# Ledger of designs, part 15: VH-VL binders against Very-long-chain (3R)-3-hydroxyacyl-CoA dehydratase 3 (HACD3)

Target 1, 90 residues: Very-long-chain (3R)-3-hydroxyacyl-CoA dehydratase 3 (HACD3), of Bos taurus (Bovine) (a7yy55r5to94)
Amino acid sequence: VLTPHVYWAQRHHELYLRVELSDVQNPAISITENVLHFKAQGHGAKGDNVYEFHLEFLDLVKPEPVYKLTQRQVNITVQKKESQWWERLT
Key: E = the ipSAE of ESMFold2; O = the ipSAE of OpenDDE; V2 = 0.75 times the mean of E and O plus 0.25 times the DockQ between their complexes.

## First folded at step 7 (VH-VL; framework fv_bepranemab)

Design g1 (from d5 with light chain E33Y; at its last look DockQ between E and O 0.79; V2 from the best seeds 0.00; counts 0 for: pae E 2.2 > 2)
Fold by OpenDDE, look of step 7:
Structure g1 (fold): chain C 90 residues (1-90), chain A 121 residues (1-121), chain B 112 residues (1-112)
Amino acid sequence: as target 1 above (90 residues)
Amino acid sequence: EVQLQESGPGLVKPSETLSLTCTVSGGSISDYYWAWIRQPPGKGLEWMGYIYYSGSTNYNTAVQSRVTISVDTSKNQFSLKLSSVTAADTAVYYCARGDWEYGGNSYFDYWGQGTMVTVSS
Amino acid sequence: DIVMTQTPLSLSVTPGQPASISCRSSQSLEYSYGKTYLEWYLQKPGQSPQLLIYEVSNRFSGVPDRFSGSGSGTDFTLKISRVEAEDVGVYYCMQGIDLPYTFGQGTKLEIK
């Protein structure tokens, strides 16, 4: 299993992820049991391949992720259930 | 070109529920967030809330207890409901498209024409 | 809530002359990831607001280069190098760094 590099940022109400994977199409992104599941075909550090990761959030999030694809990356926004600043992502 | 159009009754009685719909054309509901912003006559702008295509919402705490924003991706529409209205809710209501990127939501690049809603008995 | 304060609230300018509008936030609009979500909107008479500037200094598509934005932290400025008749309207700054998003009171720009 190849894992892409993921950057994260936050605001009080939302988490933002940037997945370093280019030329992505039709990614599978979901949240179940407070775990973000990502899988996609794209170009990453190991070239064109299938990349995936699973990320269990530190605190509760809404299971309704939103994503945008660019040529260079996948941006994901996740809503926190409670507005608060997290010390860490996981 | 993306266009937004508000629709709904222009007159609502006090204590009733204001209901508006924003119809989006020329573009998809996906990839953006969608907001309602209102402007009382002769006053400034007030952000009411926004919604993603997933249905996730955030509201202005000033109206949170009375506001509901929903989305219908099959119709390329999103809606606003504001319950228990009073004269203070008289305003031009705008729907707007917001762009977003890593780090947060950003600007409102497309706006509807706005629809005047008057609360009066 | 973050309070946005604009000055002046009204401005009368001779065509061809410059204009400057200040926007102050009650707290910093900067975060560690380097984005400052300060925007400027123009609402022309009888129209909907339209985006002018985003992230402090970026002109939105189609916005003339006579418009410029600057600032950091809590102090921001919109400048118009040469005001034209079509620039008449109410200018609003808006912060998008924290909820609720909040606008300044608006600055009404008129032509002398």
Scores: ipSAE 0.853, ipTM 0.951, lowest interface PAE 0.5, mean pLDDT 95
Fold by ESMFold2, look of step 7:
Structure g1 (fold): chain C 90 residues (1-90), chain A 121 residues (1-121), chain B 112 residues (1-112)
Amino acid sequence: as target 1 above (90 residues)
Amino acid sequence: EVQLQESGPGLVKPSETLSLTCTVSGGSISDYYWAWIRQPPGKGLEWMGYIYYSGSTNYNTAVQSRVTISVDTSKNQFSLKLSSVTAADTAVYYCARGDWEYGGNSYFDYWGQGTMVTVSS
Amino acid sequence: DIVMTQTPLSLSVTPGQPASISCRSSQSLEYSYGKTYLEWYLQKPGQSPQLLIYEVSNRFSGVPDRFSGSGSGTDFTLKISRVEAEDVGVYYCMQGIDLPYTFGQGTKLEIK
């Protein structure tokens, strides 16, 4: 399994992730025990493959992420449990 | 064309719960976040909270102890419940839609017509 | 909460003349990624609010190009290059950098 390139940004109340995969199929995206689980088939840095990663957040988040597939990426929004600035994602 | 329409009782007794529904037509409730915004007569706008299609919410701290926003994706609807109402909750209530992207958005591009709710004995 | 202060609260404009509305926030609306969370809405008489400008200067679909937005940090301006009768109503700025999202008090635009 391969790990995709992932970028992030934030506001005090939300986290934003950009997963660099295109032509995504069968995305599985969830949060359990404060860990984001990502798995999808798509086109990334290593071509057409299954890409997967797991990410434990620095502080508590709400468990229901939302995502949107775009032409070049998967955008994921996660709500923070407490509004605060994070020094890092994990 | 996406349209939002508020529905619910126009008169609510003090101490009871105000319940409103927003019906979305001409588009899906998925992939957006949905808000309630109110306007007391002759006054400005107050954002009450939003809900993502997944059910995740954020509320204005001024009303957070009394407000519940929920979504029913199968009916393409979301709702507002505001408990323990007083005369101060008399307002026009609007539902609104927001898109989102990497880095987030804060604007509301489509609004309902608004529904007047009066809190009176 | 972030306080949004609009000036003036009311203005009267001769048709065809320009108008400017100022909005000042109690905190910077600029954030990471260079994004600025400032919107303008118009509420015409008897109608719900409608989005005019998002992210300081981006005109929403269908909004005439006589409307423009500018500003940075805590100071923002909505300009109408030539006011028309259809522009009457109450203009609101809104910040969305942090919860709760808050609106300015409104600026009522009238034709004189």
Scores: ipSAE 0.519, ipTM 0.877, lowest interface PAE 2.2, mean pLDDT 91
ESMFold2 (binder alone), look of step 7: mean pLDDT 90; pTM 0.935

Design g2 (from d5 with heavy chain S106D; at its last look DockQ between E and O 0.87; V2 from the best seeds 0.00; counts 0 for: pae E 2.1 > 2)
Fold by ESMFold2, look of step 7:
Parts: sequence; C-alpha cells; structure tokens
Structure g2 (fold): chain C 90 residues (1-90), chain A 121 residues (1-121), chain B 112 residues (1-112)
Amino acid sequence: as target 1 above (90 residues)
Amino acid sequence: EVQLQESGPGLVKPSETLSLTCTVSGGSISDYYWAWIRQPPGKGLEWMGYIYYSGSTNYNTAVQSRVTISVDTSKNQFSLKLSSVTAADTAVYYCARGDWEYGGNDYFDYWGQGTMVTVSS
Amino acid sequence: DIVMTQTPLSLSVTPGQPASISCRSSQSLEYSEGKTYLEWYLQKPGQSPQLLIYEVSNRFSGVPDRFSGSGSGTDFTLKISRVEAEDVGVYYCMQGIDLPYTFGQGTKLEIK
C-alpha cells in the first residue's frame, strides 16, 4: 500500500491537511477513535495507484472531517475539540 | 449562477425562537461553508456562525448558547435557529457562502438578499 | 475578540478622484503558511454586502481593477483609483483569522 505525501497547517480552531494526490477516485476519509483514515485511488508520487494512510491526532478532534478535491491535491479540514495551538500534529 | 435566499417569519415575539432557512440554487451545498450574518438597523455586520455540509459548525461566542445552524443537503438548504430572542436580536439576517482552501479562507463570496426580523410583542 | 477599526467613517469624493480607506486590527492577521485573513466588502444602498477583495489584495471575480488592497500585519488599505457613481455605499473590512470573525464599523462613501 502506498503512502501519499501529506502536509499540515493549523489555526486555533482547525487543522488543515494537504494530501498530494490528483484525479482522486473513491475517497474514503473518516475519523474514528481520534484517528484519521484515508484511502483513495489517485495519481501520486508512484503514479496512478491506491494510496492510504492513518493518523492519530495529538489532541481530540471532532469526527466530521470535510474534504475538497483539487487538481493537485486533496484538502482536508478537521475541527479541533478545543481551540488551542498544537505543538505537533500527532 | 449561485443564488441564496432567506425565508422565515419577519416578526418574532420576545423569548421565542427565531427560525430562518436559506435556500441555495444554481449550485450544490457541498464543497463550501455556509454562514449567517446579521445587521441591526443602521448598524454594522455581525457574523453568527457557519456550517460545513457535513454538519460541522463554528459559532460566534456571543450567541453560542442560543444559536443552532443546521444543513439539509437533500433540500440544498441550511438553517438558523436563535432561541430566547430579545429586541437586541432585531436585524436583517443574511445567509452567505464561503469558499475555502488549505489553511482556511474564511470570506463570503455570495450573499442572500437579507430578511428583516423584528422582535416585538 | 479582534477589533477592526476603519478610518474614515465617512468619505465624500468628487467623481473621478481617488479614495482611500484604512482598516486596523487589534491583532496581526498574518498566520501560518503566510496567509493574511483580511477581506473588503461593499454594501451598496439597499443591497446585501458583496465581496471586493480577499486576502488583502486579491480582487474577487468581476471587481474592477480600480479597486486595490494593500497592507500587512495590522494595517490595511483599500484604494479606489477613480471613484465612480456606482461605488457609493458602505465599505467593510473583515478579519477571518480567528473566531469570532469580525467586521470594521464601516466607511460610508458618498459622491459630492
């Protein structure tokens, strides 16, 4: 299983993830037990393949992520349960 | 062309719940966030909160205890409920759409025409 | 809450002349990734607000290039290079960096 390149940023109330995949198909993106689960077909660093990763957040997040597919990436927004600055993502 | 239209009662009695619906046409409710902003007569704008299509919300702390924003994707609508209203809640209420990207992008590109809600006995 | 202060609160301009509106925030609107969360809106008489400029200086689709935005940190400016009759209304700046999102008190632009 191939892991995509993932970047993140934050504000006090939200986390932003950038997944470097294009032409994404069948995205499965969910949060359970404070773990983000990502699986999709798309075009990444190893070409057109299935890419997958899992990510346990440092602190509590709300379970309803939202995402948007762009030409170059998948943008995911995750709300923090508490508005605060995080030292790291995981 | 995306259009937003507010609907609901223009008169609400004190202590009751203000309830408004915003109907979105010419576009899908998905892929955006949806906000309520109000403007008391002759005054400035106050952001009340927003909702993503998933049901995830953020509210203005000033009204957080009284406000609920909901989305119904099958009807392409989102709604506002504001409980325990007083005369201070008299305002024009706008619904608005926000486009967003990585790192956040909290601005409102399309607005409804606004609906006046008066709180009076 | 972040306080947004606009100056002037009222502006009367001869058609064809420039106009400048200042907006100052009580905290920096610059955040991670180098973004600055400052927008400008125009509310024409009897209408709802409309977006003019996002992220300090980016004109929204269909906004004439006589409108420009600038600034950084806490100090921002909206300029109209040549004011036209259709530009009358109230201009608002807004910060979107932190909750609650807040607007300036507005600047009323009139033609004299």
Scores: ipSAE 0.491, ipTM 0.861, lowest interface PAE 2.1, mean pLDDT 90
Fold by OpenDDE, look of step 7:
Structure g2 (fold): chain C 90 residues (1-90), chain A 121 residues (1-121), chain B 112 residues (1-112)
Amino acid sequence: as target 1 above (90 residues)
Amino acid sequence: EVQLQESGPGLVKPSETLSLTCTVSGGSISDYYWAWIRQPPGKGLEWMGYIYYSGSTNYNTAVQSRVTISVDTSKNQFSLKLSSVTAADTAVYYCARGDWEYGGNDYFDYWGQGTMVTVSS
Amino acid sequence: DIVMTQTPLSLSVTPGQPASISCRSSQSLEYSEGKTYLEWYLQKPGQSPQLLIYEVSNRFSGVPDRFSGSGSGTDFTLKISRVEAEDVGVYYCMQGIDLPYTFGQGTKLEIK
C-alpha cells in the first residue's frame, strides 16, 4: 500500500487536508466510525499508482467529507462535530 | 457563468414557516458550499448558515433552532426553511456560493438577486 | 461571536479623491497557516452584495486596482485611490475565521 503525503490545517469548526497526489480522478473518500478513508489513482512520490490512507480523527467529525481536485493535489474538508481547536489531527 | 436565483413566497404569516429555494445554473452544486444570507430593510447583512453538497450544514446560532438548509443535487438546488417566523424575519433573503480551498472557506463569490420576504398577518 | 466594527458608517467623497474605510474585529482573524479571513463586499444601490477583496488584500476577479485592502490581526482597511461614481454603495467587511460569519455594520459611500 502506497501512502501519499498529507498536510493538514484547521479552523475551529473544520479540518482541512491536502493530499499530495496529482492527476487524480474519481477518488474514493469516505468517513466511517470517525475514520477517513482515502483511495485514488494518481501520481505521487512513487509515480503513477494507487495511493491510500486511513486516518482516525482525534475527536468526533461529521461523516460527510467534501473534496476538490486540482491538477496537483486533492483538498479535503471535514467538519468537526464540536467547534474546538485540536492539539493534533489524530 | 454561474447564476443563482431565489424563489418562494414573498409573504408569510406570523408563526408559519418561510420556505425558499435557490436554483443554481451554469455550474454544479458540487465543489462549493452554499449559503443563505439575509438583510432586513435598511439594515446590514446576517449570515444564516451554509450547506455543502454532501449535506453537511452549519447554522448561525441566532436562528439555529428554527433554520433548516437542505440540498438537492439532482435539481441543482438548495433550500431554506425558517420556522415560527415573526416580523423580525422580514428581510431580503440572498443565496450565495461559497468558494473554499485548503485552509478554509474563502468567500462568497456569486449571489442571487435576493428575494424580499415580508412577515405579516 | 466575533464583532466587526466599521468606521466611518458613512462618508461623502469628491470624485477622483481617495477614500478609506476601517474595519476592526473583536478578536484576531489570523490562523496558524498564515491566512487571515477578512473580506470586503460592496452593495451598490438596488443590487446584491459583490465580493471586492478576500484574505485582506486579494482583489477578486474584475475588481479595479484602485481598490486595495490591508491590515492584520484585528485592524483592517479598504482604500479606494480614486473614487468614481460607480463606487457608490454600502461597503461591508466580513470575517470568515469562525462561526457564525459576521459582517460589519456597513459604510455608506456617497459622491459629493
Scores: ipSAE 0.675, ipTM 0.924, lowest interface PAE 0.8, mean pLDDT 95
ESMFold2 (binder alone), look of step 7: mean pLDDT 90; pTM 0.932

Design g3 (from d5 with heavy chain S56N; at its last look DockQ between E and O 0.80; V2 from the best seeds 0.00; counts 0 for: pae E 2.2 > 2)
Fold by ESMFold2, look of step 7:
Structure g3 (fold): chain C 90 residues (1-90), chain A 121 residues (1-121), chain B 112 residues (1-112)
Amino acid sequence: as target 1 above (90 residues)
Amino acid sequence: EVQLQESGPGLVKPSETLSLTCTVSGGSISDYYWAWIRQPPGKGLEWMGYIYYSGNTNYNTAVQSRVTISVDTSKNQFSLKLSSVTAADTAVYYCARGDWEYGGNSYFDYWGQGTMVTVSS
Amino acid sequence: DIVMTQTPLSLSVTPGQPASISCRSSQSLEYSEGKTYLEWYLQKPGQSPQLLIYEVSNRFSGVPDRFSGSGSGTDFTLKISRVEAEDVGVYYCMQGIDLPYTFGQGTKLEIK
């Protein structure tokens, strides 16, 4: 299992994740039981492969992530259940 | 070229529900977020909330108990419902589009013409 | 809620002269990633608002280069280097760092 490079940022109401994959195919991105599940075929640090990760959030989030594909990355936005500043992602 | 157009009744009775639709043409509703902003006569602008193409919403706390924003991607439309209206809800209502990126965006690049809604007996 | 305060609330300008509008926020609009959530809109008479400047200083597509934005933290300025007749209307600043998004009171610009 290959794990992509993932970065994050936040505002009081939302989390932003940047997944460093390009040419993404068949993205599967969901949140179940407060865990983000990510799987996609794409071009990452280890070339053209399937990349996967999951991530349990520090506090509660709403289960419907949104995402969009850009030239070099997948941008994911996750809505926090409570507006607050998080000290860490997980 | 993207265009937004508000539609709905211009007169609503007190205590009833204000219902508006924004029709998007010349572009797709997918991959954007969509907002309702209102302007009472002779007053400034008030952001009411937005919705992502997925259905996820954020609302202004001042109206959160009364507002519902919905999206229908198959019709390229999103809508506003504001329940239990009073004269204070009389305003021009605008729909607007925003693009978003890593870190989010807060600005609105395309606006509808606006529609006047009067709350009166 | 973040309060956005514009100064002046109205402005009469001789054609061809510069104009300057101030916007002050009750909290910083900056985050550690260097992004600043401050926009300017123009609402011409009888029209809907139009995006003018985003993220402090970036002119939106089609906006004349006589418009410029500047500022940081809590203090922001919109400048018009040479006011023209088409510039009349109400200018609004808006913050988008935190919910609810809020606008300034507006600055009405007229040509005298």
Scores: ipSAE 0.496, ipTM 0.864, lowest interface PAE 2.2, mean pLDDT 90
Fold by OpenDDE, look of step 7:
Order: C-alpha cells, then structure tokens, then sequence
Structure g3 (fold): chain C 90 residues (1-90), chain A 121 residues (1-121), chain B 112 residues (1-112)
C-alpha cells in the first residue's frame, strides 16, 4: 500500500487536510468510527498508482467529510464535533 | 458565472416560521459551503450559518435554537428556516457562497441580491 | 464571540484623495500556519455586499489595485489610494477564524 503525504491545519471547528496527490479522479473518502479512509488513483511520490491511508482522529469528528480536487492535490475538510483546538491530528 | 437567488415570502407573522430558498445557477453546490447572512434595516451584517453539500451545518449561537439550514443537491438549492420570528427578525436576507481550501473556509465571494422579509401581524 | 471594531464609522473624502479604514479584532485572527482570516467587503448603495479583500491583503478578482489591505494579529487596515465615486458605500471587515463569523459595524464612505 502506497501512502501519500498529508498536511493538516485547523480552526476551532474544522480540520483541513491536504493530500499530496495530483491528477486524482473519483477518490473514495469516508469516515467510519472516527477514522478517515482515503483511497485514490493519482500521481504521487511513487508515480501513477493507487494511494491509500487511514487516519484515526484524536477527538470526535462528524462522519461527513467534504473534499475538493485540484490538479495538484486533494483538499479535505472535516468537521469537529466539539469546537476546540487539537494538540495533534491523531 | 455562478449566481444566487433568494426566494420566499416577504411577509411573515410573529411566532411563525420564516422560510427562504436560495437557488444556485452557473455552478455546483459541491466544492463550496453555502451561507445565510442577514441585515436589519439600517444595520450591519449578521452571519446566521452555513452548510456543506454533505449536510454539515454551523449556526450562529444567537439564532441556533431557531435556525435550520438544509441543502438539496438535486435541485442545486439550499434553504433557511427560522422559527418563532419576531420583529427583530425583520431584515434583508442574503444567501452567499463560501469558498474553502486547505487552511480553512475562506470568504463569501458571491452573494444573492437579497430578499426583504418583514415580520408583522 | 470575536468583536470587530471599525474606525471611523463614517468618512467623507474628496475624489482622488486617499482613504483609510481601521479594523480591530478582540482576539488574534491568525492560525498556526500563518493564515489570517480577515476579509473586507463593500456594500454599495442599494446593492449586496461584495468581497474586496481576503486573508488581510489579497484582492478578490476584479478589485482595482487602488484597494489594499494590511495588518496582522488584531489590527488591520483597508486603504484606498485614490477614492472614486464608485467607491461610495459601507465597508465591513469580517473575521473567519472562529464561529460565529462576525462583522465590524461598517464604515460609511461618502464623497465630498
């Protein structure tokens, strides 16, 4: 399994992820049991391939992620169940 | 070009529910969040809440107990319901598109023309 | 809630002269990665608000370069290098770092 590099940022009520994967189409992105599941065909550090990762959040999040595709990356927004600053992502 | 248009009754009786719909054209509901912002006559702007296409919402605590925002992706619309209205809810109601990217929700880049709603018996 | 305070609340400017509006937030609008969630909007008479500046200093598409934004932390400024008749309206700053998103009181700009 190839894993892409993922950057993260936050505001009090939301988490923001940037998946370093280009030319992505129709990614599979879901949250179950507070774990973000990502799988997509795209171009990453290992070239054109299927990239996948699973990320268990530090605190509770809402299970309805949203994502936006660009030519260069996948942006994902996750809503926190409680508005608070996290010390870390996982 | 994306366009937003508010629709709904311009007159609501006290204690009733204010209902508005925003129809989005020239763009998809996906990839953005969608907000309601109101402006009482001669006053400033008040953010009421927003919704993602996923249905996730955030509301202003000032109206949270009375406000419901919903989205209908099949119609490319999102709606506002505000219950138990009083004269204080008289305002021009705007729907707006919110852009977002890595780092957070950005700004309201497109707005509807606004619709005046008067609360009166 | 984060309180946004604008000064002045109104100003009258001779065409061609510069204008400056201040916006102060009750807490920092910057997050750990250096983004600052401060926007400026203009509401022209009888119109909807329109975005001018986002993230303190970025002009939105179609906004003339005579508009500029600056500042950091809790203190921000919108400047108009040469005011034109079309710039008449009410200017609002807005913070987007925390819920609820909040606007300043507005600054009414008029032409002398």
Amino acid sequence: as target 1 above (90 residues)
Amino acid sequence: EVQLQESGPGLVKPSETLSLTCTVSGGSISDYYWAWIRQPPGKGLEWMGYIYYSGNTNYNTAVQSRVTISVDTSKNQFSLKLSSVTAADTAVYYCARGDWEYGGNSYFDYWGQGTMVTVSS
Amino acid sequence: DIVMTQTPLSLSVTPGQPASISCRSSQSLEYSEGKTYLEWYLQKPGQSPQLLIYEVSNRFSGVPDRFSGSGSGTDFTLKISRVEAEDVGVYYCMQGIDLPYTFGQGTKLEIK
Scores: ipSAE 0.833, ipTM 0.946, lowest interface PAE 0.7, mean pLDDT 95
ESMFold2 (binder alone), look of step 7: mean pLDDT 90; pTM 0.934

Design g4 (from d5 with heavy chain S56R; at its last look DockQ between E and O 0.04; V2 from the best seeds 0.00; counts 0 for: pae E 11.2 > 2, placed apart)
Fold by OpenDDE, look of step 7:
Structure g4 (fold): chain C 90 residues (1-90), chain A 121 residues (1-121), chain B 112 residues (1-112)
Amino acid sequence: as target 1 above (90 residues)
Amino acid sequence: EVQLQESGPGLVKPSETLSLTCTVSGGSISDYYWAWIRQPPGKGLEWMGYIYYSGRTNYNTAVQSRVTISVDTSKNQFSLKLSSVTAADTAVYYCARGDWEYGGNSYFDYWGQGTMVTVSS
Amino acid sequence: DIVMTQTPLSLSVTPGQPASISCRSSQSLEYSEGKTYLEWYLQKPGQSPQLLIYEVSNRFSGVPDRFSGSGSGTDFTLKISRVEAEDVGVYYCMQGIDLPYTFGQGTKLEIK
């Protein structure tokens, strides 16, 4: 399994993830049992391949991820169930 | 260029439901969030809520119990419903586009012309 | 809710002279990665609001360079180096770090 590099940031009510994967099309992104599941075909550190990761959030989130594709990245935003600052992502 | 246009009745009776639709042209509903912001006559701006293309919503707690925002991607539209209106809901209602990315942008870069809604018996 | 407080609420400026508007937030608008969620909007008479500045100091597309934003934490300023007639309107600051998004009261700028 190839894993892409993932950066994260936050506001009080939302989490933001940046997946370092280019030329992505039709990624599979879902949240189940407070775990973000990501899988996509794209170009990463190991070239053109299938990349995936699973991330269990520190606190509760809504299972409604929203994503945006750019040529260079996959951006994902996740809504926190409670508006609060997180000390860490996982 | 993306354009937003509000539509709906300009007059609503007290206790009824205010219903507005924002039609987006020149761009897709996807990849952005879409907000409703209102302005009572001679007053400032109040964010009411927004919706992502996925249907995920956030509302201002001040109106949360009465507000519903929905999206129709097939029509490139999103809508506002505000129930149990009173004179305090008289305002110009704007729809706006919000951008987001890593780190999170919260600005509204494109706005509709706004539509005046008067609550009166 | 985060309260946004603008000063002054109105100002009259001679064309060609500078203008300055202050905005204070009841909480910090900065997150750990260094971004600050503060925007400035202008609503010209009879028009919809339009974005001027985002993330404290970034001019939105098409905004003249006579507009500049600065500040950090809870204290922010919008400056106009030389006011023009087209700058007349009401200026609003807005925070976007937490819900609900909240605006300042607005600052009405008029020409003398």
Scores: ipSAE 0.884, ipTM 0.954, lowest interface PAE 0.6, mean pLDDT 95
Fold by ESMFold2, look of step 7:
Structure g4 (fold): chain C 90 residues (1-90), chain A 121 residues (1-121), chain B 112 residues (1-112)
Amino acid sequence: as target 1 above (90 residues)
Amino acid sequence: EVQLQESGPGLVKPSETLSLTCTVSGGSISDYYWAWIRQPPGKGLEWMGYIYYSGRTNYNTAVQSRVTISVDTSKNQFSLKLSSVTAADTAVYYCARGDWEYGGNSYFDYWGQGTMVTVSS
Amino acid sequence: DIVMTQTPLSLSVTPGQPASISCRSSQSLEYSEGKTYLEWYLQKPGQSPQLLIYEVSNRFSGVPDRFSGSGSGTDFTLKISRVEAEDVGVYYCMQGIDLPYTFGQGTKLEIK
């Protein structure tokens, strides 16, 4: 399995992750024990492959991510448990 | 509500290109992924490939050198071209819709009625 | 390619009796956290395939509750609790986890 390119941004209440995969098939995206789990088939930096990553957040997040598949990427929104500015993602 | 209908010539000469169109009614083509599946007479089903909402395609390795799937959003249609056909390509050809939902689905929920294509001189 | 093997290839059943069809995959159909991408289709005589069961055990809309699916990993079963005349046709399992998507050989169900 391969790791996709992942970028992030934030507001006081939310984290935004951008996963650079297109043509996504069978996305599995969940948060358990403060860890984001991602696995999908798609087209990324290493071509048509299965891509997977795990990401433990710096502070506590709510376990119900919202995500949207777009033409060129997967956009994931995660709610922070406490409204604060994070110095880093992990 | 959504309906798929295959169309194209029922007879194709060996070495020529098989060309089929699937017309989608009752729904938008741009929201799903769209597949071609074939069935030789008396045999099982073979997935040939699909086209994604991004315009990207994936093909069965058995036919990938000969197959092209494309979409025409202005006509709400997608198409199959299979080059260099032989008698082994004689089959009923189905078009099908692949559904997805946030959280992932990969089944084919709507199928066309199928069209028989015979490869013969 | 993932090979899908169905057993039996042909089945003759007295109306009102149960039927059971097995499907085995050459690789696990579980993608992550136990989700499994296996579907069952029925192709009635002269018709195109129609979806019966998705993700192992979920009946598609309008499918009678006499149809049920079960299994995990590489071993899956479709059961019909009491066979009716309208159930005649060829049943296919399909894996949707890796490309190319592949079908089993089919199981032809007939009425005695």
Scores: ipSAE 0.006, ipTM 0.659, lowest interface PAE 11.2, mean pLDDT 87
ESMFold2 (binder alone), look of step 7: mean pLDDT 90; pTM 0.935

